# VH-VL binders against Protein mesh, part 21

Target 1, 209 residues: Protein mesh, of Bombyx mori (Silk moth) (h9jiq1r811to1019)
Amino acid sequence: GVAGIFGDPHIVTFDDLQYTFNGKGEYVLVRVDHSQLKLDVQGRFEQVPRNIHGAVNATHLTSVVAASNNSQTIEVRLRPQHAQWRYRLDVFANGKRVYFDRTALRVQYFPGVTVYQPMYVLNQSEIVVMFSSGAGLEVVENRGFMTARVYLPWTFMNQTRGLFGNWSLDVNDDFTRPDGTLASVDLNNFQSAHRDFAQHWQLTDREQR
Short names: E, the ipSAE of ESMFold2; O, the ipSAE of OpenDDE; V2, 0.75 times the mean of E and O plus 0.25 times the DockQ between their complexes.

## First folded at step 8 (VH-VL; framework fv_tafolecimab)

Design h8 (from f1 with heavy chain R104D G105S, light chain S31Y; at its last look DockQ between E and O 0.40; V2 from the best seeds 0.00; counts 0 for: pae E 6.2 > 2)
Fold by ESMFold2, look of step 8:
Structure h8 (fold): chain C 209 residues (1-209), chain A 121 residues (1-121), chain B 106 residues (1-106)
Amino acid sequence: as target 1 above (209 residues)
Amino acid sequence: QLQLQESGPGLVKPSETLSLTCTVSGGSISSGDYYWSWIRQPPGKGLEWIGEIYYSGETYYNPSLKSRVTISVDTSKNQFSLKLSSVTAADTAVYYCARDSYYDSYSFDYWGQGTLVTVSS
Amino acid sequence: EIVLTQSPATLSLSPGERATLSCRASQSVDYYLAWYQQKPGQAPRLLIYDASNRATGIPARFSGSGSGTDFTLTISSLEPEDFAVYYCQQYDNWPTFGGGTKVEIK
């Protein structure tokens, strides 16, 4: 299965439910905490910069942090537009910056995870993270905005929680809060998605990786 | 041992195009391990990065110069080139080619000897 | 653009003295900072990379320190060949250079 964050921003759950929210801060995108299967993928959302028309009431994804089955933690961070010369994204392995812009370094191995830049990419505008658990993360920069996709094998079905839903094959329960209660979300109201659902998946400082 | 050598006209008239070539010897541009840069220094002044190129043709330019700069590569001749259009007296400088060694955490580890280009009528 | 400000503009010192050169960045460049030496009529020569590592063949009297926005090049005991202009350069973003510090004979 596949779930993702696109554009400004649109979320597609593992059950193909689409919604938008306008929250700021760090959120759980997908979490699995099963006896033999762990996954934690978190996203950071920041306010969209002001444009010539004034303030913009929207947020966008600026960072994704992921780990699975006690792997090394990988962060992919959007570089600010003024800092995007050769590199569009920064990649950190357990807090240490790593680079993929040379042929010999295009694929790198870390404990429990492989990270690579696709062969057609020269500027770190696309980074792929593959965990030994089978979970995958694809992060793409385009024109200063970050898109992320999480790919999960069937072994994760019915075990996911977070903004990407529970992968139950039923969209009607994707708005499940951390306490197990079901949110009633108005899909035509960005404030409803945040107020009634997404804010409950927001991380505190001590919960962040 | 790696050497870089700039070549091209030393005098260019205002509004014309400055054109320089860097010939690399003792190493290979097509190896894909480095970026290749142009850097200039006006007489008595500091250094300004112009831009760089990868052997595949991908380029990156100083934003202040981008509209006037073209860098190209000819891997069969082991050369890369600079064109700077619409020059003025402000473009009078010593022009260096250099190897970008960012892979090893160095920035510019090999430089050409430099060539003075004067823009005057 | 990341602006690098070098100070002082000139250092007038005698052989055997210690030289301390400063480079301040307009925003953090972490440790992605290099130092170059340039003698008249010559191309720059890389001295220090990653703020504190000597490049190949550079004598031990040259050392670099600092991180973030404040960086220092130290020449522990000046030799006659060390009287030159020194530039810092950042590579956290597209490359920019400081304005230089000239180390001259008193």
Scores: ipSAE 0.036, ipTM 0.586, lowest interface PAE 6.2, mean pLDDT 86
Fold by OpenDDE, look of step 8:
Structure h8 (fold): chain C 209 residues (1-209), chain A 121 residues (1-121), chain B 106 residues (1-106)
Amino acid sequence: as target 1 above (209 residues)
Amino acid sequence: QLQLQESGPGLVKPSETLSLTCTVSGGSISSGDYYWSWIRQPPGKGLEWIGEIYYSGETYYNPSLKSRVTISVDTSKNQFSLKLSSVTAADTAVYYCARDSYYDSYSFDYWGQGTLVTVSS
Amino acid sequence: EIVLTQSPATLSLSPGERATLSCRASQSVDYYLAWYQQKPGQAPRLLIYDASNRATGIPARFSGSGSGTDFTLTISSLEPEDFAVYYCQQYDNWPTFGGGTKVEIK
């Protein structure tokens, strides 16, 4: 299954449900917490920078942090506008920044995870993360915006929770809260999606990875 | 052997546009492995990177100069050029063109000899 | 902008002596640090790249070390032709140069 977050921002769940998300802070995109299989993908959303017209009432994805089982934690971060030159994205492995701008460093192996910059990319605007569990993460920067996709093998079906929903082939259970309750969301009201569902997946300081 | 050589007027009046050209010989600008940079050095002072260009035309500029700088490339002539508008005395410097190796390093491994450009009335 | 601070500003030594030059970055630049030598009336010459790799044709007496924010250029035994100004340069972000260290004859 594939889920993703795009633009400013729109979410597509593993069951292909689409809804608008506009929260600030850190949120659980997808979480699997079982004895034999663990996955934790978190996203950070910040206010869109001011432009020549003033303040922008929108958020955008600026960071994705992911770990699976006992893997190292991989963070992909959008570089600030003032720092976007040779690199669009920063990549951290267990908090240490790593680079992929040499041929020999295009693919790097860490405990439980492989990180890869596609060969057609020169400026770290695309990063692929492949966990030993089979879970995959793709992060792309385009025109200053960060997009993230999560790829899961079938072994993760019926186990996922978070903003990307429960991958069950049933969209009706996608808005499952952390406590297991099902939120009633008005898809035509982005405030409903946040108030009734998304805010419950917001991470506190204690819960942040 | 790769060689770079700067050319252009050595004197520019205030508010006018400084224009320089770097001619590359012994190698092709149309290589995916390199960026081509302009760097300047005021007399008796340090070095300041101005900007760079890829053979495709992709450019990057120093933020402090971005509004005044234009770098272009002519692959048919194996040249790349610098334009700096609205110059003042502060723009008086020796201007270097240099090659920036992309995948081996982002350091400047080949330099021109530099050309002095003086901004004066 | 990443600021590189070089020290000392001037280093007075005799031929045959060891020279140690420092370059400190305002933030981590990992290993993306180069060293250049510049003689009067000449363009800078690349000495070291990626903090510790000697450029082609550079004598073995030149060596670079460091990572993150602190870097060192060492000339094990100064030759007469080594008296010049030395610049460090980072390329983690848009390139910036240090203020230079002048190695002069005592």
Scores: ipSAE 0.029, ipTM 0.644, lowest interface PAE 3.7, mean pLDDT 91
ESMFold2 (binder alone), look of step 8: mean pLDDT 92; pTM 0.944

## First folded at step 9 (VH-VL; framework fv_tafolecimab)

Design i1 (from h7 with heavy chain E58T, light chain D50G; at its last look DockQ between E and O 0.51; V2 from the best seeds 0.00; counts 0 for: pae E 6.2 > 2)
Fold by OpenDDE, look of step 9:
Structure i1 (fold): chain C 209 residues (1-209), chain A 121 residues (1-121), chain B 106 residues (1-106)
Amino acid sequence: as target 1 above (209 residues)
Amino acid sequence: QLQLQESGPGLVKPSETLSLTCTVSGGSISSGDYYWSWIRQPPGKGLEWIGEIYYSGTTYYNPSLKSRVTISVDTSKNQFSLKLSSVTAADTAVYYCARDSTYEGYYFDYWGQGTLVTVSS
Amino acid sequence: EIVLTQSPATLSLSPGERATLSCRASQSVDSYLAWYQQKPGQAPRLLIYGASNRATGIPARFSGSGSGTDFTLTISSLEPEDFAVYYCQQYDNWPTFGGGTKVEIK
């Protein structure tokens, strides 16, 4: 299954449910907590910077942090506008910055995870993360915006939670809260999605990786 | 041992185009491990990075010079070149070519001897 | 761009003395900081890369330290051949150099 977050921002769940998200802070995008299978993908959302028209009442994805089973933690971070001349994204493996703009560094292996930049990219505008568990993360920067996709093998079905929903082939259970309750969300009201569902997946300081 | 050598006219008239070539020997420019840079130093002043090129032709330029700078690579000759258009007296400098290495950071580990280019009528 | 500020501009010392040169970055450059030595009529020579790694062939009396925005080049005991201009350089965004520190004989 594939889920993703796009633009300013829109979420597509594993079951292809689409809704608008405008939260600020750190949130659980995908969480799997099984005895034999673990996945944790978190997203950081910040206020969109002011433009020539003034303040923008929107958020955008600025960072994605992911780990699976015993893997190292991989973070992909959007570089600020003033620092996007050479690199669009920063990549951290276990807290250490790593670069992918040389042939020998294009593909790098860390415990439980492979990270690479596609061969047609040199400015780190696209990063792919492949976990040994089979979970995949794709991060792309385009026109100043960060997009993230999570790819999961069938072994993760019915186990995912978070903003990307429960991958079950049933959109009706996608708005499952951390406590297992199902939120009633008005898809035509982004405030409803946030108030009734998304805010419950916001991370506290102690929960952040 | 890797060696870099700059070549080209030492005198250029204002408004004309400065053209230099860096010839690399003792190593292949087609290595994907390095970028190849041009750096200049006006007399008695500091160093300014002009731009760099990858063996595949991908270039990056100093934003302050981007509109006037063109860097190219000829892998068959093991050379890369610099063109700086619309020169003025402010472009008078010693021009260096250098190899940009990456191991635990970015740095220029090999330099040419440099060539003085004077912009004068 | 990232501006590197070197201090002092000139350092007057005698052979055998310890030299301490500073380089401050306007923004964090992690450890992507290099030091170069340049003598009159010569190209810069790489001394330190990655903030603290000596380049091949560089004497042990040269050492680099620092991270983020504050970096230091130290020459533990100056030799006559060490009197030159020293530049720091970063490559986090596009490469920039400091203004240089001239180490001259007192």
Scores: ipSAE 0.415, ipTM 0.785, lowest interface PAE 1.8, mean pLDDT 93
Fold by ESMFold2, look of step 9:
Structure i1 (fold): chain C 209 residues (1-209), chain A 121 residues (1-121), chain B 106 residues (1-106)
Amino acid sequence: as target 1 above (209 residues)
Amino acid sequence: QLQLQESGPGLVKPSETLSLTCTVSGGSISSGDYYWSWIRQPPGKGLEWIGEIYYSGTTYYNPSLKSRVTISVDTSKNQFSLKLSSVTAADTAVYYCARDSTYEGYYFDYWGQGTLVTVSS
Amino acid sequence: EIVLTQSPATLSLSPGERATLSCRASQSVDSYLAWYQQKPGQAPRLLIYGASNRATGIPARFSGSGSGTDFTLTISSLEPEDFAVYYCQQYDNWPTFGGGTKVEIK
């Protein structure tokens, strides 16, 4: 299964439900905390910069952080425009910046996770993260925007929580809050997705210490 | 035993092109493990990064110099070179070649001894 | 461009004294900061990378600290060979150097 974040920010759940929200801060995209299977993928959203036509009242994905089972934590971060002279994305393994811009560095192995840049990519605009658990993360920069896709094997079905839904094969329960209650979200109102659902998945002070 | 050595003319006339070569010994440019940089220092002043090259020919330049700089590599000779066009007195400096680190990038663990290039007359 | 401001411009001290050199960045560079020593007529020598890691062969009296925008190089007890100019350099973006701090004998 596949779920993702695109554009300003448009979300597609593991059950193919699509919605948009304008929240700022760090959110749980998908979390699994099962007896034999752990996954934590978090996204950071920031205000979209003003453009030539005035203010833009939207947010966009600027960072994805992921770990699975006993893996190192991998962060992929969008570089700000003033820092995009050579690379579009930064990659951190347990907080240490790593680079994929040399032949010997294209594929790098860390505890529990493999990270690589596809052979055709020359500017670190695409990074692929593969966890030993079978979970995968693909992050792509395009024209200043970050998109991300999370790939999960069927062993994760019915076990996911977060902004990417619960992967129940039923879109009607994808807006499940952390406490297990269902949100009624108006898909034609971007504020409804944030107000009624997404804000409850925002990382708390306890999780941000 | 890695050593870097700059070579080239010590005097360049205004408006002409400054041309320097760095010869690498005790290591290999073609291994693809490092980037190779040019850095300059005007007499009595601080350091300025000019640009860098990978063995494949990929280059990155200081934005303030980019329009005048060309860095090239000859892996068969284990050398990389700098050309700086349209020079003025402000380009008078000691020019260093240097190697960057493979893990965190862009700090320079090995330097050549430097060569003074004077733009005059 | 990330501008690095070093202070003081000159530090006059005697052998055996402690030297404290400051480097301030115009924006956060996390821990991606290096320190170099340069003696007259010589190329710079790498002292510290990653804000606090000593390069190979650098004596323990040299230490670096800081993160974000504020960084410090400390020489715990100056030796005669330590009187030189010291530069900081960031590598969170394309490389830029500070203006230098000259450590001179009082």
Scores: ipSAE 0.057, ipTM 0.616, lowest interface PAE 6.2, mean pLDDT 86
ESMFold2 (binder alone), look of step 9: mean pLDDT 93; pTM 0.949

Design i2 (from h7 with heavy chain T102D E104G G105D, light chain D50G; at its last look DockQ between E and O 0.82; V2 from the best seeds 0.00; counts 0 for: pae E 4.6 > 2)
Fold by ESMFold2, look of step 9:
Structure i2 (fold): chain C 209 residues (1-209), chain A 121 residues (1-121), chain B 106 residues (1-106)
Amino acid sequence: as target 1 above (209 residues)
Amino acid sequence: QLQLQESGPGLVKPSETLSLTCTVSGGSISSGDYYWSWIRQPPGKGLEWIGEIYYSGETYYNPSLKSRVTISVDTSKNQFSLKLSSVTAADTAVYYCARDSDYGDYYFDYWGQGTLVTVSS
Amino acid sequence: EIVLTQSPATLSLSPGERATLSCRASQSVDSYLAWYQQKPGQAPRLLIYGASNRATGIPARFSGSGSGTDFTLTISSLEPEDFAVYYCQQYDNWPTFGGGTKVEIK
């Protein structure tokens, strides 16, 4: 299965439920915590800058942090367009910035995880993270926007929680809060997805990676 | 032992194109381990990074100079070059070629001796 | 553009004294800062990278410290060959250099 987050955050769950939310801060995108399978993928969302006409009511994805089983933690962070140079994304492994901008560095191995820049990419605008658990993360920068996709083998089915849903093959339970209660989300009201569901998956300062 | 040596005309007329070549010896541009830079220093003033090139031909430039700068590489001659168009007296400087460090950290551990280029009418 | 401001512009000291040179960045550059020494008529020489790591062949009297926006180069006991101009350079983004600090004999 595949789930993703795009644009003014548009989310597609593992069950193909689509919704938008405009929260700020750090959120659990997908979490798995079972005896044989662990995964934690978190996203950071920031306010789109104000313009001459006032506040803009939109957020965008600016960072994704992921770990699986006993892997190192990988962060992929969007570089703002004015700070871009020869690469569009920053990558951190265990908090240390790493680069994929030379032939010998395009594929790098860390405990429990392999990270690479695809051969057709020259400016670090796409980073692929492959965990030994079978989980995969793809992060892409395009025109100043970050998108992310999480790819999971069937061994993760029915075991996920977070903004990407439960992967139960039933869209009706994808809005499950951390306490197990089901949110009633109005898909025609972008504020409802945040108010009734997504904010409960928001991390406190002590929980952020 | 790695050495970098700048060469080219020391005097350029205003509005013309400044052209320099850096010859690398004791190392190889085509190894793909390093980026190769041009850096300049007006007499009595500080340093300004002009731009860089990878052996594949990929270039990155200082945004303030980008419209006037071309850097190129000839791996068969183990050389890279700088062209700066439409020069004025403000472009009078010592021009250095330099190699960055490996591993993506972008400080310069090897420098040429530098060559003074004077822009004068 | 990340602007690096070095202070003081000139530092007048005697041999054997301790020199402390400052570099301040207009935004955080984390630890991606290098220091160079330049003598008249010569190319710059790398002293410090990663804010605090001495380059190969650099004597222990040179040390660097700091992170974020505020960085310091320290020469613990000046020797005659240390009287030169010192530049900081950031590499968190495309490279920029500070304006330099001249260390001159008093």
Scores: ipSAE 0.256, ipTM 0.705, lowest interface PAE 4.6, mean pLDDT 88
Fold by OpenDDE, look of step 9:
Structure i2 (fold): chain C 209 residues (1-209), chain A 121 residues (1-121), chain B 106 residues (1-106)
Amino acid sequence: as target 1 above (209 residues)
Amino acid sequence: QLQLQESGPGLVKPSETLSLTCTVSGGSISSGDYYWSWIRQPPGKGLEWIGEIYYSGETYYNPSLKSRVTISVDTSKNQFSLKLSSVTAADTAVYYCARDSDYGDYYFDYWGQGTLVTVSS
Amino acid sequence: EIVLTQSPATLSLSPGERATLSCRASQSVDSYLAWYQQKPGQAPRLLIYGASNRATGIPARFSGSGSGTDFTLTISSLEPEDFAVYYCQQYDNWPTFGGGTKVEIK
């Protein structure tokens, strides 16, 4: 299954449900907490910078942090616009910045995870993360915006929680809160999605990776 | 041992194009491990990074010079070149070619001896 | 652009003395900071990279420290050949250099 977050921002769940998200802060995109299978993908959302017209009442994805089972933690961060001269994205492995802009460094291996920059990219505008569990993360920068996709094997079905929903082939259970309750969301009202569902997946400082 | 050597005219007239070539010896530009940069230093002043190029032809330029700068590479000759258009007296400087370090670090471990380019009518 | 401010502009010392040179960045550059030595008529020579790593062949009397916005190059005991201009350079963003510190003989 594939889920993703796009633009400023639009979410597509594993069951292909689409809704608008406009939260600020740290949120759980995908969480699997099984005795034999674990996945944690978090997203950071910040206020869109002011433009020539003034303040923008929107957020955008600026960072994705992911780990699976006993893997090393991988963070992909959108570089500030003024710093996008050579790298569009920063990549951190266990908190250390790593680079992929040399031929020999295009693919790098860390405990429980492989990270690489596609061969057609040289400015770290696209990063692929493959966990030993089979879970995959793709992060792309385009025109100053960060997009993130999560790819999951069938083994993850019916186990996912978070903003990307419960992958169950049933969109009716996608708005499942952390406590297991199902939120009633008006898809035509982004405030409803946030108030009734998304805010419950917001991370506290203690929970943030 | 890796060596870099700048070559080109030492005098350029205003509004013309400054053209320099860096010849690399003792190592291959096509190794895939390094970027290759141009850096300049006006007389008695500090250093300014102009831009860099990868063996594939991928370039990155200083934003302040981007509109006037073109860097190219000739892997067959193991050379890379600099063109700076519409020069003025402010472009008078010693121009260095240099090799960027490895592992995504953009400090410069090997330098040419530099060549003075004077912009004068 | 990240601006690097070096201080002092000139440092007058005698051989054997300790030299302390400062480099301040307008914003954080983490540890992506290099130091160079330049003598008259010569190209800069890399001394330190990653804020604190000595380049190959650099004497132990040269050391770098700092992170974020404040960095220091220290020459523990000046040798006659150490009198030169020293530049810091950040590479978190497109490379920029400081204005330099001239270490001259008193």
Scores: ipSAE 0.301, ipTM 0.754, lowest interface PAE 2.1, mean pLDDT 93
ESMFold2 (binder alone), look of step 9: mean pLDDT 94; pTM 0.955

Design i3 (from h7 with heavy chain Y103W, light chain D50G; at its last look DockQ between E and O 0.75; V2 from the best seeds 0.00; counts 0 for: pae E 5.1 > 2)
Fold by OpenDDE, look of step 9:
Structure i3 (fold): chain C 209 residues (1-209), chain A 121 residues (1-121), chain B 106 residues (1-106)
Amino acid sequence: as target 1 above (209 residues)
Amino acid sequence: QLQLQESGPGLVKPSETLSLTCTVSGGSISSGDYYWSWIRQPPGKGLEWIGEIYYSGETYYNPSLKSRVTISVDTSKNQFSLKLSSVTAADTAVYYCARDSTWEGYYFDYWGQGTLVTVSS
Amino acid sequence: EIVLTQSPATLSLSPGERATLSCRASQSVDSYLAWYQQKPGQAPRLLIYGASNRATGIPARFSGSGSGTDFTLTISSLEPEDFAVYYCQQYDNWPTFGGGTKVEIK
């Protein structure tokens, strides 16, 4: 299954449910917490920078942090616009910045995870993360915006939680809160999605990776 | 041992195009491990990075010079070149070619000896 | 761009003395900071990279420290050949250099 977050921002769940998200802070995009299978993908959302018209009341994805089972933690961060001269994205492995701009470093291996920049990308605007568990993360920068997609094998079905929903082939259970309750969300009201569902997946400082 | 050598006219008239070539010896420019940069230093002043090129032809330029700078590479000759258009007296400097020899970042471990280019009518 | 400010502009010392050179960045550059030595009529020579790693062939008396915005180059005991201009350079963004510190003989 595939889920993703796009733009400023739009979420597509594993069951292809679409809704608008406009929260600020750090949130659980997808979480699997099984005895034999673990996955944590978190997203950081910051306010869109001020433009010529003033303050913008919107957020955008600026960072994605992911780990699976006992893998190393991988973070992909959107570089500030003023720093996007060669690299569009920064990549961190267990907090250490790593680069993919040399031929020999295009693909790098870490414990439990492989990270690479596709061959057709030269400016680190696209990063692919493949975990040993089979989970995949694709991060792309385009026109100053960060997009993230999570790819999951069938083994993850019915186990995912978070903003990307419960992958169950049933969109009616996608708005499952951390406590297991199902939120009633008005898809035509982004405030409803946030108030009734998304805010419950916001991370506290101690929960952040 | 890797060596870099700048070559080109030492005198350029205002509004003309400064043209330099860096010849690399003792190593191949067609390496995926390195970028190749131009750096200049006005007399008695500090250093300014102009731009860099990868063996594939991928380039990056200093934003302040981007509109006037063109860097090219000739892998068959093991050379890379700099063109700076519309020069003024402010472009008078010692011009260095250098290799970016880091896996993570841009620091310069090999330099040419530099060549002075004077912009004067 | 990231601006690097070096201090002092000039440092007058005698052989055998300890030299401490400062480089301050306008914003964090993590550890992506290099130091160079330049003698008159010569190209810069790489001394330190990654804030604290000595380049190949660099004497142990040269050491670099710092992270984020504040960096220091230390020459534990100046040798006659160490009197030169020293530049810091960041490579977190497109490369920029400091204004240099001239280490001159007192």
Scores: ipSAE 0.033, ipTM 0.661, lowest interface PAE 3.1, mean pLDDT 92
Fold by ESMFold2, look of step 9:
Structure i3 (fold): chain C 209 residues (1-209), chain A 121 residues (1-121), chain B 106 residues (1-106)
Amino acid sequence: as target 1 above (209 residues)
Amino acid sequence: QLQLQESGPGLVKPSETLSLTCTVSGGSISSGDYYWSWIRQPPGKGLEWIGEIYYSGETYYNPSLKSRVTISVDTSKNQFSLKLSSVTAADTAVYYCARDSTWEGYYFDYWGQGTLVTVSS
Amino acid sequence: EIVLTQSPATLSLSPGERATLSCRASQSVDSYLAWYQQKPGQAPRLLIYGASNRATGIPARFSGSGSGTDFTLTISSLEPEDFAVYYCQQYDNWPTFGGGTKVEIK
């Protein structure tokens, strides 16, 4: 299964439910906490930069942090325009910046996780994270926006929580809050997803990775 | 031991092109393990990064100089070169070639001896 | 462009004294800061990388500290060979250097 974040921001759950929310801050995208299987993927959303018409009432993904089982924690962070030199994305392994811009560095192995840049990419606009658990994360920069996809094998089915849903094969329970209650989200109301569902998945500084 | 050595004319006329070559010995540009940089220092002043090149030919330049700078590489000779066009007296400086550090980012662990280039009529 | 401002411009000290050199960045560079020593007629020599890590072969009297925008190079007890110009350089973005601090005898 696949779930992802696109655009400003557009979310597709593991059950193929599509919705938009415009929250700011850090949120749980997907979390699994089973005795034999753990996954934690978190996203940071920031205000879209102003344009000539003033403030824009939307947010976009600027960072993804992920760990699975006993892996090192991998963060992929969007570089702001003024800080783009050779790199579109920064990558951190347990908080240490790492680079993929040389032949010897294109694929790097960390405890529980492999991180690489695809062939023919030297500007770190695409980063792939592969966990030993079978979970995968793909992060892509395109024209100043970060998109992310999480790939999970069937062993994660029915065990996920967060903005990417429960992977129950039923879209009707994808808006489940951390306490297990089901949010009543109006997909015709652009604020309802945040108000009724997503804000409850927002993190505090103790919960962040 | 890795060594870098700059070579080229020490005097260049205004409006012409400054051209320098860095010869690398004791290491290989074609290994793809490093980036190779040009840095300059006007007499009695600080240092300015000009740009860099990877062995594949990919370049990155200081935005303030980009319109006038070309860096090239010849892996068969283990050399990389700088051309700076339309020079003025402000381009008078000691020019260094340098290696970007191994894997931890972009500080310069090996430097050439430097060569003074004077722009004068 | 990330501008690095070094202070003081000149530091007049005697051998055996402690030198403290400052480098301030116009925006955060995290810990991606290097320090170099340069003597007249010579290329710069790398002293410190990552704000606080001594390069290979650099004596223990050299230490670096700081993060974000404010960085310090300390020479705990000046030796005669330490009278030189010192430059900071950031590498959070394309490289820029500070204007230098000259450490001179007096």
Scores: ipSAE 0.153, ipTM 0.665, lowest interface PAE 5.1, mean pLDDT 87
ESMFold2 (binder alone), look of step 9: mean pLDDT 93; pTM 0.948

